# VH-VL binders against SWR1-complex protein 7 (SWC7): the designs that were tried, part 20

Target 1, 125 residues: SWR1-complex protein 7 (SWC7), of Kluyveromyces lactis (q6cpf9)
Amino acid sequence: MSTQNDSIALLLLQITLYHQQELAHADSSLSLDELLVEPIVDNTVVEKFTSHSMVQIYAPELAPLNIRSIKGLISDLFTNTNIQEPKNLITLANHYYSERLNYLQEEKIPELIQQMKDEYRKLAE
Short names: E, the ipSAE of ESMFold2; O, the ipSAE of OpenDDE; V2, 0.75 times the mean of E and O plus 0.25 times the DockQ between their complexes.

## First folded at step 11 (VH-VL; framework fv_enfortumab)

Design a04 (from z03 with light chain A91Y; at its last look DockQ between E and O 0.95; V2 from the best seeds 0.00; counts 0 for: pae E 2.1 > 2)
Fold by OpenDDE, look of step 11:
Structure a04 (fold): chain C 125 residues (1-125), chain A 126 residues (1-126), chain B 107 residues (1-107)
Amino acid sequence: as target 1 above (125 residues)
Amino acid sequence: EVQLVESGGGLVQPGGSLRLSCAASGFTFSSYNMNWVRQAPGKGLEWVSYISSDSDYIYYADSVKGRFTISRDNAKNSLSLQMNSLRDEDTAVYYCARESTSVTGWLHEYYGMDVWGQGTTVTVSS
Amino acid sequence: DIQMTQSPSSVSASVGDRVTITCRASQGIRSWLAWYQQKPGKAPKFLIYKASSLQSGVPSRFSGSGSGTDFTLTISSLQPEDFATYYCQQYNRYPYTFGGGTKVEIK
C-alpha cells in the first residue's frame, strides 16, 4: 500500500474508533471492547469519512462509497493487515500510524533534506 | 481567558418557547463537546443535553426529549438550546458547560465539565 | 439510567474539621466520576475527575477516592471558603446524572 493509502486507512480507523466510543457511551448494552473488534458502521461513519477533506483531496474515488463499501474497507483492513498482535481498531491504527511514521522518517524527511541541500548549492553557485 | 456566557433567559408562559445561547471565548470551541445543565430553584443539578464538537452526536435527558433542541455554530463559537413546549418544571437556571477531554493513545477520555457559564434564568409561569 | 445517591444531604462542620461525603452509583461506573463545588448564586466549580484526580488549581485538602459504585470526597481540613454544596456526577453513560448534593454548613 502507498503512504497515501496508509493515511486514508488511518483516518477511517480513527473515525470508526471514535464512533464506537460514542456508541458504547450511549448504550449500556454495548461493550467497547467488543466493538473494537466488531465495530458498528453506520451512516455517521460513512458521512464523516467520505466528506473529510483528506478523502476529498487525496482519495476522491472513495467519496461516493456507501455503507456497504465502507464496511468492506474496514473488513479488508482487519483481514489483510499483517500484524502479529490481536487485531482490533486500536492495534490496526497503531500499525498504520507506524507505517506512516516510518515513511516520513526513512523516506520523506531525508528527501526533503536533500532537496534543501540541492537548492542551497544552486544558490551558492 | 476561557469563558462561557449564557443569554436568552426570561419569563415565558407554559407552552411557550425560548432560545438560549452560549457564547464561548478564550479557547478553540470547535474542539470541545458541550453540555447544557440546569438547576431548579433550591434544587440540585440536572443534565439536559450533550452535543459533540462536530455535532454528530447529540443526546437529551428524557425530561426534555422531543421539546428541546441543542445546536452549535463553531464558526461563531456559539451553543444554542431551543426550548419548545415549556413546562413549569423547566423553570431553572440554565448553564452551558464545556466537557474536558483528552486523547490517550487512540481513545478519547472524558473528564467532566471543567468550564461553566454563570447561567441564565428561565422562568415558566402563567 | 444511573442513579447517583449522595450522603449525607447536609453536614454541619467547623473550620479544621475533616469532612467526608459519599456518592453511590446504582450500577458500576468504573472511575468516571466527577465532583463539583457550588456556592450560592454561583455556577458549579469543577473539583475532581476520574474519581480521584484533582483539577488544576484545586487545593490539596480535597481528595477523591473510589471506583465501581462507591465514591468518597474528602476535605481533610475544612476552610472557611469550603462551605458550599457539593455534587457528584457520573459520566460513564448517557444520560449524565448528578447526585442530590451535600450541603456543608458551618456548625
Scores: ipSAE 0.742, ipTM 0.900, lowest interface PAE 0.7, mean pLDDT 95
Fold by ESMFold2, look of step 11:
Structure a04 (fold): chain C 125 residues (1-125), chain A 126 residues (1-126), chain B 107 residues (1-107)
Amino acid sequence: as target 1 above (125 residues)
Amino acid sequence: EVQLVESGGGLVQPGGSLRLSCAASGFTFSSYNMNWVRQAPGKGLEWVSYISSDSDYIYYADSVKGRFTISRDNAKNSLSLQMNSLRDEDTAVYYCARESTSVTGWLHEYYGMDVWGQGTTVTVSS
Amino acid sequence: DIQMTQSPSSVSASVGDRVTITCRASQGIRSWLAWYQQKPGKAPKFLIYKASSLQSGVPSRFSGSGSGTDFTLTISSLQPEDFATYYCQQYNRYPYTFGGGTKVEIK
């Protein structure tokens, strides 16, 4: 489903962002500000993403991807995401979070509320 | 009540091994990063090791790197420190400590160690 | 590694005195600094995080200040129960490092 891609993109961005924080926390030669723009993607990111239950359940075709392919996905997020702010892991994450939030507010929650109302009326008959 | 209880300390000869355990209760252990901190007799505090909540990030002080191994079992609410090739300088009270954190925006903030155990004593001597 | 230097190493003070303990980092740590209190035979107690934020349940006579490299813990009116050793600790970068401690003795 098309809305699942935003959630998967957000997951990859969150995993990647947290990894940059840990790398910068451990290595004084690394700048978090620079890593937010040009993240280091290594096997830790790949393993956390591909083994994640969200990927296994909602995007199983991504689970067997190797490091080169995962680097490609992150690169695609940087090149293909259209935002006005300077692109980094945080501004990209904000974008995909907003896209997911908008879907929930305008489409999914109203639909579920109406389904619950309809089910209540049907059961009460 | 939030508690951390260390165990496994004792007397050991140089070159020996010892495994420390820390039992956590009263909080969701799997959501917290954990540390070992030691204090030699009459001395200050020295950070020893760190493990993230998911075990994906593990760090050691240079003084113990290659000799100590931190691990956790989230199903058992247990933190461990395997100490090999022990030296006289490793004599200390060993504390396990919970890291306090939060998330602001998408960034994790770290606040230091908000919960400590009472410690377990390791003595390395001939 | 970031070295943390505390001063003084000890202080003798009377009940009611203002006590100031300083902590200096060898490089900038922003505000990622904690203060701990340790009484003899007991584990450290968490007092202050983020240089100036008081942990819940800690008496308001304790306060912290500073940013960058220079930090201060102040006890505004020393009480008998404040006899202890105080440690600063940076958590800006691994390895985490503590100051050498300041022993506060009540006259």
Scores: ipSAE 0.530, ipTM 0.816, lowest interface PAE 2.1, mean pLDDT 91
ESMFold2 (binder alone), look of step 11: mean pLDDT 91; pTM 0.928

Design a05 (from z03 with light chain N92Y; at its last fold request DockQ between E and O 0.82; V2 from the best seeds 0.76)
Fold by OpenDDE, look of step 11:
Structure a05 (fold): chain C 125 residues (1-125), chain A 126 residues (1-126), chain B 107 residues (1-107)
Amino acid sequence: as target 1 above (125 residues)
Amino acid sequence: EVQLVESGGGLVQPGGSLRLSCAASGFTFSSYNMNWVRQAPGKGLEWVSYISSDSDYIYYADSVKGRFTISRDNAKNSLSLQMNSLRDEDTAVYYCARESTSVTGWLHEYYGMDVWGQGTTVTVSS
Amino acid sequence: DIQMTQSPSSVSASVGDRVTITCRASQGIRSWLAWYQQKPGKAPKFLIYKASSLQSGVPSRFSGSGSGTDFTLTISSLQPEDFATYYCQQAYRYPYTFGGGTKVEIK
């Protein structure tokens, strides 16, 4: 997945995770621990995700997705993410956050620093 | 200064309606979940309603469900409680209360209500 | 709904006394228990969250303990400004529910 996709994946996981917390808080028959592994995805999750500015701007192709498609995306995150620890919404979120952080530290920030140096050099000429 | 100020209380007859407002200042209102809590004269505290920061999650006490409607306008830093079909037992001081916000390891924690207004009095009487 | 039972309903004490208030939940609420102080004609003040964590600005003479169903609020040395009514509140499930309150009065 691209770095931008990592950010979108993280957003989806955050929205889904918060939803599980609210549901578990409202329904005594639900266990948060279980929902972290098998999350409930409903129209609230779909609407929050597809209408989010990050999705609208950086992944507009995801804006028209329905509940089935969003469920599929979440399922794919569980299936295709390569982590050694048990997979749940928290560990997945940690993974994608780490990926994003690594990209910023190892690639994006150095690139920006180099650009700044180059620009400064040009101005000094 | 973090502050909540309730308004809209008053005297109303049974079956009547009233709209309470809560004005927030001194903090990013749109980042906080909000509650209404009431207290009948000489009685204890009773939770009335909850609304999440984005209004996606709303909950009511059984005693007010179907009669009260909680809403918020984040652009105006305001919280509202529309009260319909009022009853004598709805007589109380009504407080708006901010829910404490904390995130630990991606999990939102529900600590309680850390900021309260001074309340507005609702009296339902014939 | 989760019922919160406070005891005692009232307690008479003197300045310097150790005061203990208990709160019992009808079911397990882990550590999701808050304590509030309310003085006459005033809004409640947030004291303790997660059963034992003091809110910022709360004097250290206040302490909370417990988990599961049984919780305790302790004032180690009662001060004049501590005469008030105290409430516990569970934050584990909706609907949120409060205890009946404990009035700490001057002996």
Scores: ipSAE 0.818, ipTM 0.915, lowest interface PAE 0.6, mean pLDDT 95
Fold by ESMFold2, fold request of step 13:
Structure a05 (fold): chain C 125 residues (1-125), chain A 126 residues (1-126), chain B 107 residues (1-107)
Amino acid sequence: as target 1 above (125 residues)
Amino acid sequence: EVQLVESGGGLVQPGGSLRLSCAASGFTFSSYNMNWVRQAPGKGLEWVSYISSDSDYIYYADSVKGRFTISRDNAKNSLSLQMNSLRDEDTAVYYCARESTSVTGWLHEYYGMDVWGQGTTVTVSS
Amino acid sequence: DIQMTQSPSSVSASVGDRVTITCRASQGIRSWLAWYQQKPGKAPKFLIYKASSLQSGVPSRFSGSGSGTDFTLTISSLQPEDFATYYCQQAYRYPYTFGGGTKVEIK
């Protein structure tokens, strides 16, 4: 629900997904299709995520996490994200992106409009 | 104007070392992956090395692994290639080149190299 | 490593001719292929990416086609500025590899 949690989840998925692509691009024995379902999580993913400014600013409790904890977060995304498509890094990323778009369109913009209407109403008293 | 300018080429004996530099201007250097590509006299193009925008992904052609080191300094808009243990077959014009990429559906698309420098000449001769 | 084989190695042509250059990959590379033009003493110029997409500023007489292993570059009506050497490059997997080049010469 929270825009911060969705954005942090999306960041982790983006970092992890790009890493799989680079691994497959450099190593012909690796299949990107398989890595999208069962990603390799190594110190590159951990460092890029935990040192990222979004994590440092908006989720600083995640910055000291080690590789086992980061693997756990990714596993939790696969287990706990409720989608009807087969789960992989792309379908999970689509889910969190769609949740953020829906929040902006259906909740945040109407809330701002209502706040502006309330401020104009107060001035008309 | 988008520019890449190589420097540091010259004459060197086999076993010697050189450091090439590439100065970038007119674009956000820290957002782009970079390559070195070389061309021996009268020959075709050979990819040498790659470095991602954040230096997290670095790759080398087998012919230069262990002898060449690519690096970048994003604060100075500079790409470097340290070349050690040089051989006759390393004689070439060396180009720095900017990678062209896009992201579609969360996947990185590899397009090639859209901006090239003028090249700097390395000659390895006894 | 993915080998890229260009043919022909050279072609003699006149202004106005249609020129076709082929490039074959030793393995499937989907559509991850670029074409470059190089004139003597100059750096390569980026022409085509993703097999068929024209780089900004490249004249429409250039076109690319192909997928998998077989690719072509076509110049529909050769102009004086098109006499150059052309290279294909696969962008599918490291190490990146180039074709041997095709020199387009004045007949």
Scores: ipSAE 0.659, ipTM 0.850, lowest interface PAE 1.4, mean pLDDT 92
ESMFold2, look of step 11: ipSAE 0.619; ipTM 0.844
ESMFold2 (binder alone), look of step 11: mean pLDDT 91; pTM 0.930
ESMFold2, fold request of step 13: ipSAE 0.563, 0.619; ipTM 0.825, 0.843
ESMFold2 (binder alone), fold request of step 13: mean pLDDT 90, 90, 90; pTM 0.916, 0.917, 0.910
OpenDDE, fold request of step 13: ipSAE 0.760, 0.814, 0.798; ipTM 0.903, 0.916, 0.908

## First folded at step 12 (VH-VL)

Design b01 (from z03 with heavy chain S55K S102K, light chain N92Y; framework fv_enfortumab; at its last look DockQ between E and O 0.93; V2 from the best seeds 0.74)
Fold by ESMFold2, look of step 12:
Structure b01 (fold): chain C 125 residues (1-125), chain A 126 residues (1-126), chain B 107 residues (1-107)
Amino acid sequence: as target 1 above (125 residues)
Amino acid sequence: EVQLVESGGGLVQPGGSLRLSCAASGFTFSSYNMNWVRQAPGKGLEWVSYISSDKDYIYYADSVKGRFTISRDNAKNSLSLQMNSLRDEDTAVYYCARESTKVTGWLHEYYGMDVWGQGTTVTVSS
Amino acid sequence: DIQMTQSPSSVSASVGDRVTITCRASQGIRSWLAWYQQKPGKAPKFLIYKASSLQSGVPSRFSGSGSGTDFTLTISSLQPEDFATYYCQQAYRYPYTFGGGTKVEIK
């Protein structure tokens, strides 16, 4: 099982969410509550996401995407993510963070612990 | 040990230009949002400009929009303020200030400015 | 822009006095208010954030209160080093704005 999609989804959500905060902080006509449900996605979001090292390394197919495609990815996160809470950028981010945390706790950390035990046993032999 | 040191102030005629610099040390400069704040002689504090840690968010007070440009070089731990078309009312001590923030539940909380330099003086003579 | 109205503009006080400074915002800023202390020839010093949270290293005689539009800074027992000018600042929206200052002077 791979959690790279979860990490990439979380990255896109974090970049998008912070952008909404800055827009609302700078413009009193914008409501953060509304932006969390229907975010403004502009070139700032697109450039920060597609140029990010995580995208370049782990999801290079996303690096050439244009603004229409990035808006589509965000729309897909809203449509396709099944959660009990009302959907917004925060509740979606919580979901993907929880999925990443579960992967670390249940799979990656035990794997690393076993690798360390194996390395120690080899040194003792 | 955390320090901000401004430089580049001086005497200039109206319409002139100056570039202010702020050298940061003792902390990870690239992780912090930065501000310029000024204080005219005998007057209060006036926020001038803001730049986010990643440089993507830049804001100005209305009184300086179009004349001042904030920038930063995260590799050199430096903040700059390019000041053009200077006016009498721009006469002030200019402070470089570090923003204090916290992230709670994916949201940034903006607390104010926790570290200040000692300022550099700009005098615009008529 | 959010205007910050600070009162009084000055206070004449003695060591040991309780000093209260008021700051009023032209619109609601919830709790996003900071207080600063400034001595002549020096940079402002960060005292209080989120209206009531005391910055590390600031003496406990300083306290802040308020939410919405009305905020107060209190010095419970004035010390010689507290004679200074105090500023409030809203951190709710750009442009950040300061109150006009309150000068605490030796009586």
Scores: ipSAE 0.611, ipTM 0.836, lowest interface PAE 1.6, mean pLDDT 91
Fold by OpenDDE, look of step 12:
Structure b01 (fold): chain C 125 residues (1-125), chain A 126 residues (1-126), chain B 107 residues (1-107)
Amino acid sequence: as target 1 above (125 residues)
Amino acid sequence: EVQLVESGGGLVQPGGSLRLSCAASGFTFSSYNMNWVRQAPGKGLEWVSYISSDKDYIYYADSVKGRFTISRDNAKNSLSLQMNSLRDEDTAVYYCARESTKVTGWLHEYYGMDVWGQGTTVTVSS
Amino acid sequence: DIQMTQSPSSVSASVGDRVTITCRASQGIRSWLAWYQQKPGKAPKFLIYKASSLQSGVPSRFSGSGSGTDFTLTISSLQPEDFATYYCQQAYRYPYTFGGGTKVEIK
């Protein structure tokens, strides 16, 4: 999965996770622990995700997704993500955050630094 | 300075309507969940309504459900409470209160209400 | 709904006294409890969150303890500015609910 996909995956997980917390906070019949493993995905999650600027700009192909498709994406994250910990929304989020962080530290930041150096040299000429 | 200022209180007859406003300043209003809390004369505190920063989550106390509507305008740093079908028991000082939420890892922790306005008085009387 | 039972409703004390206020939840709320101070004609002031964490700027003479259903607010040495009404509030579930309040007044 590309670094861009990692960011989108993380966004979806964050939205979904926050939603679970709000639902559990509002409904005593719901267990957050259970929702972290089997999250509720409804129109709130779909709307929040598909309307997010990050999705619209970097993954516009996901903007028209419906509830079924979003459920599918989340399911795929649970199925296809390779982590050692038991899989839940938190551990998945940790994974994709780590992946994003590694990309920034090892690739993106060095690239930006090099670009800055190059620009500085040009200005000094 | 972080500040909340309520307005819109007044005297109204039973069955009447009133709209309260809360102006926020000194902080990023759009990042905070907001609450209305009221206090009847000589009584304790009663939570009235909650609205999340993104407006996706709204909750009401049973005592006001169906009659009150909470809303916010993040661009104007404003919180509102539309009160319809007012009753005598709605008489109170109404406070807007900022919810203090911290993130521990990926979990949001609901600390409580760390900033309060001075309150605005609503009196329902015939 | 979660009911919060606060006791006592009032307490008379002198400056320097140790004051203890209790709050009981009708069900387990873990540590999701906050304490507030309110003086006459003023808005409540946030004191303690997560049952035992002191809000920034609050004097160290204030402390909170407890978990589950039973909670305590303690003022180790009451100061003149501490005469006020105190409220507990559960933040575990909507609707948020407050205790009935405890008025700390001058003996």
Scores: ipSAE 0.753, ipTM 0.897, lowest interface PAE 0.7, mean pLDDT 94
ESMFold2 (binder alone), look of step 12: mean pLDDT 91; pTM 0.930

Design b02 (from b01 with heavy chain G105D; framework fv_enfortumab; at its last look DockQ between E and O 0.63; V2 from the best seeds 0.66)
Fold by OpenDDE, look of step 12:
Structure b02 (fold): chain C 125 residues (1-125), chain A 126 residues (1-126), chain B 107 residues (1-107)
Amino acid sequence: as target 1 above (125 residues)
Amino acid sequence: EVQLVESGGGLVQPGGSLRLSCAASGFTFSSYNMNWVRQAPGKGLEWVSYISSDKDYIYYADSVKGRFTISRDNAKNSLSLQMNSLRDEDTAVYYCARESTKVTDWLHEYYGMDVWGQGTTVTVSS
Amino acid sequence: DIQMTQSPSSVSASVGDRVTITCRASQGIRSWLAWYQQKPGKAPKFLIYKASSLQSGVPSRFSGSGSGTDFTLTISSLQPEDFATYYCQQAYRYPYTFGGGTKVEIK
């Protein structure tokens, strides 16, 4: 459950980050540095997040969220994520990516390898 | 093999219309942002249009804005450029070009265009 | 729009020569600068991204440097296959813009 929550958090950060980057590239009046700390959350972000297959499958309770709720989620990530470096969309994304990577390398992949070995053993009998 | 193949070029009169297509293969097309870039005979490269993988972001050069329409069909691995009200200055080889980074990456690096088609020639002349 | 000024427009060189091409942006683009190589009748080839990062498969004799407004592409020892036109491109803002190109010719 925690790992799924981390994946959903990462997804939200990825969508939000990409949106900020696109906006900054498109509008010279916008500063990416500022948007990384105070991101613009609009209907594009909400639609991309709530309609994403990961959300639909693993966190359907988030599917009906509106702009305010999504802003709240992002705010919570800024507040509750424990990292040493300054908090912005990039550092937060890096954190959750690292957490996901560690889970895959240390738990999920070894588990799958063991399952494969077990199945192979059964087939060899 | 990663490949882009343009088609649809040809001779057209000023004021006419033409639709270019770009067929993608060898990669997950729906994960990449795409561009059109053109090159007039004996001239340099000119960016024409951009479309994100999810079609949420579309941009045009001022020289083609209001006349050209970029679109994509991810199910068919296809990129298109509808060109209306063509002018002499639109004469060029038109390339479709892939952004170098996948949108599925958590950070869009905006590296540049790493895959190009062979180009299709558009000639506008009366 | 961000204008990219590329110099020189052409350069004559021999095999083994060191060739340097300059690209200047009308405003700061940080490191969002790419270099391309184009041979006659062919599509451009991606060489360098982020001003100094070499694209996979590109020979190490190619290098890029710079940040902000001034950028350089260097070919440390020109090879026969390097005679071509080179373009810089900023990816900092839309619209994307290219330099005017530099044709590297045989002396």
Scores: ipSAE 0.743, ipTM 0.894, lowest interface PAE 0.7, mean pLDDT 93
Fold by ESMFold2, look of step 12:
Structure b02 (fold): chain C 125 residues (1-125), chain A 126 residues (1-126), chain B 107 residues (1-107)
Amino acid sequence: as target 1 above (125 residues)
Amino acid sequence: EVQLVESGGGLVQPGGSLRLSCAASGFTFSSYNMNWVRQAPGKGLEWVSYISSDKDYIYYADSVKGRFTISRDNAKNSLSLQMNSLRDEDTAVYYCARESTKVTDWLHEYYGMDVWGQGTTVTVSS
Amino acid sequence: DIQMTQSPSSVSASVGDRVTITCRASQGIRSWLAWYQQKPGKAPKFLIYKASSLQSGVPSRFSGSGSGTDFTLTISSLQPEDFATYYCQQAYRYPYTFGGGTKVEIK
């Protein structure tokens, strides 16, 4: 699993989650608990995600997506992510964050540590 | 080190307009939500307006809605308050204030305002 | 809107006294309450967030407590620099609202 792929999923989840918080903070008729499992995905979420530099740089194929497609991406995260129950925006975000940490710990960090050791040996000559 | 400096206050007639500015320094302005808060002479604090770091969430007190417009320029590290149709009751010291926040369990925490400017005085008088 | 009611509006106290200020919200705000100190001609100073967490650099003689609708700021041993007006503010929902203030004066 790619660190960029998990990072893009995290970005979408974080943008979506913060939007729910602001909606509930401004409107007492909205329940954050309900929004965490059935988020409101409107053009604010879509614009923030598709225009984000991470998307533009690392996942440019997602930049032209419309609201229907972004809702589909969120639905896919709920449907296809294998985690312990229950699923909501927070538990999904935790999953993708932990997947990113596992990748860094098991593969990327050891590689970077070795590169750092080699760089210092080269500078000593 | 971190500072907010308001400017643009002054004496203005009822029905007039005034634009307040707030210059930020010593921190990453574009990462913080910002507020305007005012205090009439001898009175308590009154929240006026809020703008999120990305400008997507903007709110006003009912007393100023439709007359005041909050905005920010993240490239210039500045916050602004355009005040139109000014009334006598708008007379106050106006403070620019930074929201103090952190994220826990992915949730934004709404804490209050940790950095305030010195204030700029607006006097609305005929 | 959430109304914040502070009591008392003023208190006279001597250096060394224990001072207690209360703040009541018109509806539940969980623990999303801040306290500020303000001296004449100065901007408010952030003291406490989340009802009971002290902001960095605030002396430990300040403490906050409460949740829901009833909140308290306590100064355990009043110092000369603590004579000021104190405000609570709910951060639970827009519009943000402040209490009316409590002026702590020399007895």
Scores: ipSAE 0.613, ipTM 0.823, lowest interface PAE 1.6, mean pLDDT 90
ESMFold2 (binder alone), look of step 12: mean pLDDT 90; pTM 0.920

